# Designs tried in a protein design chat: VH-VL binders against o29789. Part 36

Target 1, 134 residues: o29789
Amino acid sequence: MDEKTLAKMIEAVNKHMPEKTRSLAEMLKEKDPTIRAKDGNEYYIEKRELEFIAQHVDELDWPRFRIPVILEMNDIGGERVIYVRDKLHAEFIKRAFGFDRVLNGILTLYMYELPQIRRKLRTASQVIFRISLK
Below, E stands for the ipSAE of ESMFold2; O stands for the ipSAE of OpenDDE; V2 stands for 0.75 times the mean of E and O plus 0.25 times the DockQ between their complexes.

## First folded at step 24 (VH-VL; framework fv_imsidolimab)

Design Y5 (at its last look DockQ between E and O 0.72; V2 from the best seeds 0.00; counts 0 for: pae E 2.3 > 2)
Fold by ESMFold2, look of step 24:
Structure Y5 (fold): chain C 134 residues (1-134), chain A 121 residues (1-121), chain B 112 residues (1-112)
Amino acid sequence: as target 1 above (134 residues)
Amino acid sequence: QVQLVQSGAEVKKPGASVKVSCKASGYTFTSYWMNWVRQAPRQGLEWMGEIDPSDSYTDLNQKFKDRVTMTRDTSTSTVYMELSSLRSEDTAVYYCARDSYDWEDYYFDSWGQGTLVTVSS
Amino acid sequence: DIVMTQTPLSLSVTPGQPASISCRSSRSLLYDLGKTYFYWYLHKPGQPPQLLIYEVSNRASGVPDRFSGSGSGTDFTLKISRVEAEDVGVYYCMQSIHYPLTFGGGTKVEIK
């Protein structure tokens, strides 16, 4: 499978990804905030989850903090790990959950840590699926 | 085998408090969130809230937020739900229910036997 | 709060005949990766509730294949191809993606 075909396969699997992200600061002001996915559907984000994020993010960073929190699942050589590449997302996860393992400059989570995050961020986080280099 | 064993039935007066226990066994207690669900006579199921036993973080149904407290004791693998300022409308069977340990699904995969709380003058 | 509306409120079914229960959510339950956070429970007399169906259509462990779930977004159906005496009880739908978690009002299934 060439790189272009693989990229299209990954995109098809991740079609529910946001068409564009939204600012935490903006969404906190809305009664019923939503994110529009690439498939054209709008998904409501629970305000209580945004408030949970806000409690663990410096207020000066709220305008730059993008929603949803992206959890990148990678299947590398038969091993599954989760990368958190966004700097503000990584700092948030460290403060809120205590996960601070950094490998090659990227906050890295084990699969058993994922449910702990997802339970508190059912609507405000999203898993994307990637296949990384061998 | 997962087991959730709840404390026995209670009869209370209006204005009192009740504390229901749920003792867990057969799994790693701190890995699964615990929920409380009640059912009043001739009514459906009503979710009251959830607790993360690892750190005592709670999410409470706003309907009960000022009257309900959820706690746990990791040394005994026990979760508690305390409901204060009881009214006759609080007469119900109260269930503890364990969540799934799954990043893709959020359902209750095990339930306690239920605890009848009767609020009567 | 997300309202889960079940129809009918009760069913009386001759053993061996099919049954169908509908549940409608006031908001779409479809989220990331195409997951739908919709579930069916059965509450038999004298027992705690038990999970029947997870994620719309997947039977829980030990649930007979005469139970099937279907639906999408906001409209869901539970079917029992041949009702047995052991299937008596109240069936509840549930959503778990929006707070508070909410159940449908229940559908009582009885043998006639």
Scores: ipSAE 0.548, ipTM 0.828, lowest interface PAE 2.3, mean pLDDT 88
Fold by OpenDDE, look of step 24:
Structure Y5 (fold): chain C 134 residues (1-134), chain A 121 residues (1-121), chain B 112 residues (1-112)
Amino acid sequence: as target 1 above (134 residues)
Amino acid sequence: QVQLVQSGAEVKKPGASVKVSCKASGYTFTSYWMNWVRQAPRQGLEWMGEIDPSDSYTDLNQKFKDRVTMTRDTSTSTVYMELSSLRSEDTAVYYCARDSYDWEDYYFDSWGQGTLVTVSS
Amino acid sequence: DIVMTQTPLSLSVTPGQPASISCRSSRSLLYDLGKTYFYWYLHKPGQPPQLLIYEVSNRASGVPDRFSGSGSGTDFTLKISRVEAEDVGVYYCMQSIHYPLTFGGGTKVEIK
């Protein structure tokens, strides 16, 4: 992938990132919860996905649990991995999916594990890309 | 090559149940979600539900929530869809459809040949 | 449920002439990474449905280049530059980002 393509990809990802995250608690109270992207686009979040998340998150943490769940794609040593940096997100993924691999203090997933999460959280999760500038 | 082979046509009375099978081959059975889609006469395609690779979870169209059961048998690489309390409007061709193995795309990349289920008095 | 509205309901085309089918979704199908979870299927007579276009504009494997998909957000179009006899069937659009998954009503394409 050339630099131009990479730049375009990063731009595209940034464009669709949420302007502001929302709490699980707030969104559970709504019939048709949405997240607004930086480009102004609104993403409807499936209630069933939020309910699924809620089943695996302590109720006391619902106000602190931010939606969407962020799955950060990184290239490490030529291998693509997913970082889950948010602590509550990481705990959720551990409880819900059984993934508990921690590298350098960060929950780390392999690409072949990603579909399990994404298929359950089609709308309530977002993949972002981080490029190492080494 | 991927193949989905479904069971033969069924004729049922109203109130009865039907269980359609979909035998999969040519790929890792336990890695793919499976869907069921039906088409009533002179109607379009209608999604009924999906079942995960581990047979641990199903997501059903609310329309069929109380009447549909989806299961899978890993030993035979077969997925089943059982529809109970059959009605005349359940007369349709039922398809199993394999979901794409992708975290980015959610589409049906392979289909069974279809199973005609006729519900009549 | 997400409503997928296709137009026209039917289309009769002279071989070699172009065809165009429209599909509108009741919600935007654009989500993260710029992915649009919109697909076209072709249901040929006597065959099961088959994937034609994925993510708005990508031809599935084996799909001739006379097929093209376009659109964004809620408005999508399938075009056939030169309709052939083998293109006869019912075309369906589909969204898969919201449950239940929903199809358009279908567009029947026939040859004159």
Scores: ipSAE 0.834, ipTM 0.931, lowest interface PAE 0.7, mean pLDDT 93
ESMFold2 (binder alone), look of step 24: mean pLDDT 91; pTM 0.920

## First folded at step 25 (VH-VL; framework fv_imsidolimab)

Design Z1 (at its last read DockQ between E and O 0.61; V2 from the best seeds 0.75)
Fold by ESMFold2, last read:
Structure Z1 (fold): chain C 134 residues (1-134), chain A 121 residues (1-121), chain B 112 residues (1-112)
Amino acid sequence: as target 1 above (134 residues)
Amino acid sequence: QVQLVQSGAEVKKPGASVKVSCKASGYTFTSYWMNWVRQAPRQGLEWMGEIDPSDSYTDLNQKFKDRVTMTRDTSTSTVYMELSSLRSEDTAVYYCARDSFDWYDYYFDSWGQGTLVTVSS
Amino acid sequence: DIVMTQTPLSLSVTPGQPASISCRSSRSLLYDLGKTYFYWYLHKPGQPPQLLIYEVSNRASGVPDRFSGSGSGTDFTLKISRVEAEDVGVYYCMQSIHYPLTFGGGTKVEIK
């Protein structure tokens, strides 16, 4: 990906971040659940993606499981990786995808692992950026 | 060079099944998802579903009401699409299409040559 | 299902003249990355479909600069500045953010 394209994504993500997260339990009750972004628009979250999450999250945790699943891109020592900082998100990723690499207490994914997560969570995940463009 | 080579044309009667193959080469087979798309006369392009060749995960278009099965064989780098209970409206060219598999875009970057399936009495 | 409505259904174009194809989505395709999950394909007779434009306006590799895409949210346009004989075929828009993935009904482009 060229760096101009990435810079545009970084600029755009702040506008499209959720205004507030919503719980898995709340959204599972709705037929056509949405999340309101900071830009004021409502974005549909595919119910099937929420059901996929629910299959891998203990039901007692559904009220505390926040949507979207946050995938944080970082540059660490010249290497680009993904952090999953929320503990319930991390446990879900471990159970659903089998990724179990913890570094400094944080579930850490390689970039090549991201496309499959994005495909199963097209609407229910959000990439955020903690990287520098140089 | 990415190449997707499909099996040859088929002529089938209503009620039969057809299994189309798509052999991949020029890339790491298990690193990209594969899709099936068909083009029926006067109906346009229609997405049928996708398969992850690494573990056989599938996501199928509900329209096909469990008539479609997608499988793969990693030893031959081949994906398969089987459509059962064939009807005349299933007459189409069937394509395999490779997902670009980028984390930021969702499109098909390579297509097989197509397999004509004709369903007639 | 997300409905992708293409117009016109067909075009007959004198070589060298421009062509314009519209596609409207029943739902906004602008999502989480500030990206719009909207694409154009060309299906030439006797060939598989080929990607022309990815993410609204970006030409795929090997696509001539006479092809351009534009649009936002729900309303998209593909333009061919000067139609050539090799551009004959059916043009399809596609969205890929919602299940199932859906294509427009197609626009057949022919030479007069």
Scores: ipSAE 0.737, ipTM 0.883, lowest interface PAE 1.0, mean pLDDT 90
Fold by OpenDDE, last read:
Structure Z1 (fold): chain C 134 residues (1-134), chain A 121 residues (1-121), chain B 112 residues (1-112)
Amino acid sequence: as target 1 above (134 residues)
Amino acid sequence: QVQLVQSGAEVKKPGASVKVSCKASGYTFTSYWMNWVRQAPRQGLEWMGEIDPSDSYTDLNQKFKDRVTMTRDTSTSTVYMELSSLRSEDTAVYYCARDSFDWYDYYFDSWGQGTLVTVSS
Amino acid sequence: DIVMTQTPLSLSVTPGQPASISCRSSRSLLYDLGKTYFYWYLHKPGQPPQLLIYEVSNRASGVPDRFSGSGSGTDFTLKISRVEAEDVGVYYCMQSIHYPLTFGGGTKVEIK
């Protein structure tokens, strides 16, 4: 697969990303909270997942905590890893799951660790792909 | 090869409790979630709940939340489902079902042979 | 809860003829990466349920190519191009993205 084809594939996959994120505080007040994707799809977010997140995030940060939790897949040195770039997301994952590996200043997960997070955040997390330019 | 072997048929009176077992083999027991699904006579499949690999968390269908307890024993690779305050409507075949092990799909890839539980006065 | 609606309730098919089963969900099952958390199971007489199709259109291991799944959004279809005697049973659709997990009401397939 050439670089151009790969880029197009990643672009296609990332069309399902949220158009706009929402605050945890706002969504906790709703009965059936949703997020709209760039492709127009509306994602219902499980209230139980939001409540789980809230249990591991200081209440003062609820207005600043953005949903969904972004899990960015990257290829580094031929190995696929997950970056959690958002600081509040990283702190949450550390508290909730005990993952605290930091590479280049970014919380980094291995693929075998991903299922634990995705199992608890089926709807409130989003996996995206990023092309590594390095 | 993955195998899930369940305990034998049970006959219970209303108000009693039943505990069904599911012995797992052929895979890493402590890596997979386990589910329970039942089928009442002339009805479809109904999800009852799930238990995590570490036996620290269960997620139950609200319909059964007050009557169902799920546990697992790592030493024997066995998962248990106990249903209390039995009613005639609880007459069904009960299945244990292993969850898929990945981050992008959630389905049942292996099933026990089923356990018939009959509740009658 | 997400409601899964299957049609028809039952289907009697002549061997060698095609069959089609529909399933409709009350919510979209499409999420990130274009993943659709929709599945088909077959429950044969005297056996436990078995996975047929995962993620709308992928055949599980050992499933004959006469089975095919399609659909998007909230509408899904299972097709059997040439029904055989061994295909007799009750077919169920399932969603697993929302709790509680829910099944369709089932479609009983019989041979004429």
Scores: ipSAE 0.863, ipTM 0.939, lowest interface PAE 0.6, mean pLDDT 94
ESMFold2, look of step 25: ipSAE 0.695; ipTM 0.874
ESMFold2 (binder alone), look of step 25: mean pLDDT 90; pTM 0.916
OpenDDE, look of step 25: ipSAE 0.846; ipTM 0.934
ESMFold2, fold request of step 26: ipSAE 0.667, 0.732, 0.543; ipTM 0.869, 0.882, 0.839
ESMFold2 (binder alone), fold request of step 26: mean pLDDT 90, 90, 90; pTM 0.913, 0.910, 0.912
OpenDDE, fold request of step 26: ipSAE 0.862, 0.859, 0.851; ipTM 0.938, 0.938, 0.934
ESMFold2, last read: ipSAE 0.560, 0.682; ipTM 0.839, 0.865
ESMFold2 (binder alone), last read: mean pLDDT 90, 90, 90; pTM 0.912, 0.914, 0.911
OpenDDE, last read: ipSAE 0.855, 0.853; ipTM 0.936, 0.934

Design Z2 (at its last look DockQ between E and O 0.74; V2 from the best seeds 0.00; counts 0 for: pae E 4.3 > 2)
Fold by OpenDDE, look of step 25:
Formats: sequence, C-alpha cells, structure tokens
Structure Z2 (fold): chain C 134 residues (1-134), chain A 121 residues (1-121), chain B 112 residues (1-112)
Amino acid sequence: as target 1 above (134 residues)
Amino acid sequence: QVQLVQSGAEVKKPGASVKVSCKASGYTFTSYWMNWVRQAPRQGLEWMGEIDPSDSYTDLNQKFKDRVTMTRDTSTSTVYMELSSLRSEDTAVYYCARDSFDWEDYYFDSWGQGTLVTVSS
Amino acid sequence: DIVMTQTPLSLSVTPGQPASISCRSSRSLLYDLGKTYFYWYLHKPGQPPQLLIYEVSNRASGVPDRFSGSGSGTDFTLKISRVEAEDVGVYYCMQSIHYPWTFGGGTKVEIK
C-alpha cells in the first residue's frame, strides 16, 4: 500500500470522528443521546454505556467528561499502540479497566487490551488513527 | 473443528425452571463470548443474552433479566442457561451461539444444535 | 430496541433464478472505523442457524459466491444469483451494535 492510499484510508476512517464532543452530564439526561460525526452521520450512544462511564467518573466531572472516549491508534517503533490523550478519559480507563501504563505522559494501551474497552463502550468510544506522513 | 453440543429436549410445567447446557470444543473456551438465542414456534430468532469468557459478566436482554442466569464451567468447557418461572410462551428451541473473536465484529460464527424446551401444564 | 424489518416475508423461487431480500434497520448501523454491525443468517430446516454474511458484504467461510450482500447505513440487501434447493430456509438479518441484539422477522425462501 502506497502512502497516498494509506492517507486516503486513514481519512476515510477518521471521517467518522465526532464533529463535536458532548458532555457526559448532558447526554445522561437524554433518552436517546447522539453524536454527530464529521461526515454528517448521526450516531446513537447507548445509554447503558454512558451509565457505565458515570459509575467510574466523579459526578463533579460529568460536565467535563467528553463523549466519545477517544482511542487513538499510533505506531511506535513498528508496534501499534493506543493513546488515551484526554486526562479524564485516562483516569476513567484506569479506574474502570485497571490500565495505567503511561508513556511520555500519555496513557498507552496495547492492541490486545483494546477489546476489553471496546466491548464495554461499543458506541461511547471511537477509535481514530493518527498517522504521521513526515 | 468448533463444536457446540447442547443438552437434550426438556418438558417443564409452568413455574418450573430449566437449565440448558452447551458444551464447547475445538477452540480456546476461555477466549470467546457465548450467547443464547431462542426461537418460539412460528416466530423469529430472539437474542437472550451473552456471557463473557471469564464468567464474570453477563449482559441479558431486559425481557429476561429477572428470569435468566448464564454461567460457565471452565473445567468442562460448558456454558449454562437457566430460565426460571417458565411460561407457555417460553416454549422454544434454545441455541447457544459463539461470538466471533474479531474484536470489532460481533456476530455468531458457531451455533449449537438447539434444545427444545416445552412448557405445558 | 432497534427494529429490523425484512421484506418480503416469503419468496418462492424457481431453481436457477435469482432472489433478493431486503432488510432495513430503524437506526444506522455504521459506526467508527467504517464498521457496519450488520449480518445475515440462514436457518435451514432441521439445522441450527448459520452465518451467511458478516459486516454487510463479507461471505462467511464455505458460503457460495452466488450469495452477495450489499447496503449501507439502514438499508441492506441479500442477493442469491441462482437459487438452489439447498438454499431453502429462513433468512435473518441481525444487528449487534445496540442492545439488545435484534433480528429481522425472517424471510422464508422456498423452491417452486
């Protein structure tokens, strides 16, 4: 796969990213909460997933906790890893799943750890790709 | 080869309980989620719930949340589904179905042969 | 719950002729990574259901190439280019992104 093709693929995948994130607090108040993606699609977020998140996040932080939880795939030294850059997301992941590996100040997950999170947050998390074309 | 072998047909009275088993072989039992799906006569397929590989978590269809218990026995590679307070409308063929291992694909790639449960007075 | 609506309810097909089944979901099944959590199953008489198509258009192992799946978002189609006797059964679509997982009502395919 050439660089151009890869770039297009990444763009295609990342077009599903949220146009705007929403707070956990506001979404918990809705019966059928949704997130609008950059591609214009609207994604429903499972209320049970939000409730799960809420159980592991201090209520005082609910207004600051942004949905979806972003899981950023990166390549480091030829190995794919997942970055959780948001601090509240990282704290949540630590509390809910026990993952606390921090590399260069960023919570870092291995690919084999990702399914545990994704099964619990099928809609409330999003995987994105960060590719450096330098 | 993946095999899911279920227990035999059951006949129960209303109010009783039934426990159906699903013995798995041909793969790493502790790596896959298991589901239960039923089909009542002249009806379609209905998802009942799922159980994680570690037997630490179940996710049930709310329709059955108060009556269904799913368990696993690692030593025998067997998954169980117990349905209590049986009603006539619970008469159905019950299937165990293995969830795919693909971390982003959630489908049932293997099925048991089914267990007929008849509830009648 | 997400409603999966299949059409038609039944289909009688002459062997060798094509068949088409539609399934519509009440919500889009497309999420991140471009994944669409939509599947087709075939329930043959006297057998358990079996996976036919996964993620809209991928044939499961052992599934003949006369089967094809297509669609996006909320509208999906299963096509059989040349129906054979062994294709008789009830076809179900399914979604697995919103709990509870839900199936379509089924489409019964018979041979004329």
Scores: ipSAE 0.832, ipTM 0.928, lowest interface PAE 0.7, mean pLDDT 93
Fold by ESMFold2, look of step 25:
Structure Z2 (fold): chain C 134 residues (1-134), chain A 121 residues (1-121), chain B 112 residues (1-112)
Amino acid sequence: as target 1 above (134 residues)
Amino acid sequence: QVQLVQSGAEVKKPGASVKVSCKASGYTFTSYWMNWVRQAPRQGLEWMGEIDPSDSYTDLNQKFKDRVTMTRDTSTSTVYMELSSLRSEDTAVYYCARDSFDWEDYYFDSWGQGTLVTVSS
Amino acid sequence: DIVMTQTPLSLSVTPGQPASISCRSSRSLLYDLGKTYFYWYLHKPGQPPQLLIYEVSNRASGVPDRFSGSGSGTDFTLKISRVEAEDVGVYYCMQSIHYPWTFGGGTKVEIK
């Protein structure tokens, strides 16, 4: 992949990132919850996906659980892995899907595990790309 | 070669139930979600729901949720769709369709041959 | 439910002439990575539906280059640069990001 194509991909991801994340508790109360992205568009989040998350998150944590669930894709020497950096997101993923592989304190997923998560969180999760890992 | 083979045509009376089977071959059955899509005469395609054959998790179109049941048998690589309390408007061709199972794309990449279900009084 | 509105409902086309089909969704289908979960299917007589175009503009394997897709957000178009006899059938747009997954009402393409 050349540097211009990669730069366009990063730009596209940045545009679609939420302007402000919203809490699970707040969104569960709404009939048609949305998140505003940095591009100014409102993106609907399927209520059923929020309910799935709520099923695996202690109710005391609902106000602090931010939506969307962030799945950070990293390309390391031609190998692609996914990091789940948010602590509540990582615990949710462990409880809901059973994935608990930790590398340097970060829940780490293989590419073949991603579809299992995405099919249940099509609107409530977001894949982002990182070019360099510090 | 991916292949989805469905059970034969059915004729039913209103109020009855129908159970359509879809036998999969040529791939790892539990790795791909299975969907059911129907087409009534002179009408378009309508998604009915999907099942994860690995654990039987289902996502059903709300229109049918009280009348449709989806199950699977991993020993025979077969998915079933049962529609109860049949009405004349349920007359349709019913298709099973395999999900692409890719984080990038969500489309049906293989379809069964279709099963005609006729509901007549 | 996401409503997918397809126009026209029917086309009669002389072989070798172009055709254009429009589909509009009631919500944006653009999500993460700039991906748009929008697809075109062709339902030929006597066959199950088959995928033509995935992610707005990408031709599925074996689909001739006379088929092209375009669009963004809520407005999408399928073009056939030169309609051939094998292209007859009903064309459907589909979205797969919001439950329930929904199809457009279909566009029947016939040869004059």
Scores: ipSAE 0.314, ipTM 0.755, lowest interface PAE 4.3, mean pLDDT 86
ESMFold2 (binder alone), look of step 25: mean pLDDT 90; pTM 0.918

Design Z3 (at its last look DockQ between E and O 0.75; V2 from the best seeds 0.00; counts 0 for: pae E 2.3 > 2)
Fold by OpenDDE, look of step 25:
Structure Z3 (fold): chain C 134 residues (1-134), chain A 121 residues (1-121), chain B 112 residues (1-112)
Amino acid sequence: as target 1 above (134 residues)
Amino acid sequence: QVQLVQSGAEVKKPGASVKVSCKASGYTFTSYWMNWVRQAPRQGLEWMGEIDPSDSYTDLNQKFKDRVTMTRDTSTSTVYMELSSLRSEDTAVYYCARDSFDWEDYYFDSWGQGTLVTVSS
Amino acid sequence: DIVMTQTPLSLSVTPGQPASISCRSSRSLLYDLGETYFYWYLHKPGQPPQLLIYEVSNRASGVPDRFSGSGSGTDFTLKISRVEAEDVGVYYCMQSIHYPLTFGGGTKVEIK
């Protein structure tokens, strides 16, 4: 990744990350659910994606399951990996996609695994990039 | 070179079914999603649905959910779209369109030549 | 469904002159990572549709530089700096972030 691309990603993280997450339970009750980003924009979440998530999450956890699903890109040892830090998100990913690799207590995905999730969760997931400033 | 070759024109009566094929070559068949798009006479393009590379999942336009079936045959690298209970308004050119591989972009980078389906009594 | 509204419906252009097509989406197509899931297709007579522009402003492979795309959020524009005979056809915008995927109504470009 070149510097320009990285800068763009940083900008994206700053602007497009959700200001506040919402619960799966409350969003399932809405016809056109949305989340508000830090830049003030409102993003619509596909109801079908929420329904898909709900199929793989215990109903008792719907109030606790936060949207969007956060997929955090990290560079470890020169290799890019994706962290799913939220426990309910991790359990969902395991049940829905069969990914269960846990490193240091964190569900970890490889880049080639990411498209499977993103294809199903175009709006209900967000990719963020963790940048460590040296 | 990516090629999508569709089956020939069809003439059907109302109430019948039609099955259009799309044979793919020039790429890894099992790595790309396939879409179907149609165009009725004097109308625009209309997305019908998509099928995943593994033939395990389809996502259909609700307009067609009860009448459309999409399938894949890996052995022949062919995708099929079957439309049942045909109506006159189903008269259209039907296209298969390959979805891009890039997970960050969802567009159709390759198209079949189209299949004319005429529904008339 | 997301409605894609194109204007004008038709355009007759003298060869060598510029052309401009607008497309408006009923919802913003910008999502995370700064990606905008907006595309232009050209449907030439007797041919299948072909990708022209992806992600608002990127020309597809083989597309001449006389084609350019711009816009953001809900408003997008396709420009042809110098229209040629081979540019004749119907242009469609498309969004792919929300289901069902939807196209604009099309803009027919003809040569005077």
Scores: ipSAE 0.749, ipTM 0.909, lowest interface PAE 0.8, mean pLDDT 93
Fold by ESMFold2, look of step 25:
Structure Z3 (fold): chain C 134 residues (1-134), chain A 121 residues (1-121), chain B 112 residues (1-112)
Amino acid sequence: as target 1 above (134 residues)
Amino acid sequence: QVQLVQSGAEVKKPGASVKVSCKASGYTFTSYWMNWVRQAPRQGLEWMGEIDPSDSYTDLNQKFKDRVTMTRDTSTSTVYMELSSLRSEDTAVYYCARDSFDWEDYYFDSWGQGTLVTVSS
Amino acid sequence: DIVMTQTPLSLSVTPGQPASISCRSSRSLLYDLGETYFYWYLHKPGQPPQLLIYEVSNRASGVPDRFSGSGSGTDFTLKISRVEAEDVGVYYCMQSIHYPLTFGGGTKVEIK
């Protein structure tokens, strides 16, 4: 990936990052829940996706479960992988999809596992890039 | 070569049910979700729902949720769509369509030939 | 439901002349990394629908360069620079980020 392409990717991710995350508990109570991104736009989150998350998360954790579910793309040893760093997100992914591979304390997914997650969480998950400027 | 072959045309009475089959070949059946899309005469395309053939998980268009059932048989690599309580407005060509199933895009990359279902008394 | 409003409903064009089709989404289709979940299909007579354009402006494999797509988060255009006889059919836009997946009403393109 050249430096200009990397810069554009970082800019795109930054623009769509949530300005302020919202809890699952709050959003489940709303008819048409949204997340406000840093670009000032509000993005609708499909309530059916929130309900899917709720099915696999203990109700006591709903107030602390932040939306969207973050799927962080990384490069390890020349291979592209996905980290799920948030502990509640990781527990949810394990329970909902059965993926339980942990690398260095972080739930780690292969790229070929990503489409299944994205189909069930089209609006409630977000892929981001973690890129080291080394 | 990816191929989706659907069952033949059906003529039904109002109130009956129809079950359309879609047999897949040329790929790993359980690795891609399957969709059903219909087209009534002089109408556009309408998405009816999707099924994950690996575990039978379905997502259905709420318009049809109480009348449509989607199932699959992994031993024959076949998905089925059953529409109940048929009405004349259900007269349409019904297509199965395979999800491209990549993480950045969601479109239908392979379609069956279509099955005409005619509902008349 | 996301409403996809497509205009015109039909076009009758002289061979070799341009054509333009518009599609408007009731919600922005811009999500994740700035990608737009918007697609164009062509339904030719006697064939199943086929993908023409993915992600607003990218031609699918085998699609001639006389087809081009453009647009923003809610307003999209398909252009055919020179219509040929094989381009006859009904063109549909589609969004796939929200449930249910929805198509535009279609634009029938035919030769004069």
Scores: ipSAE 0.489, ipTM 0.810, lowest interface PAE 2.3, mean pLDDT 87
ESMFold2 (binder alone), look of step 25: mean pLDDT 90; pTM 0.907

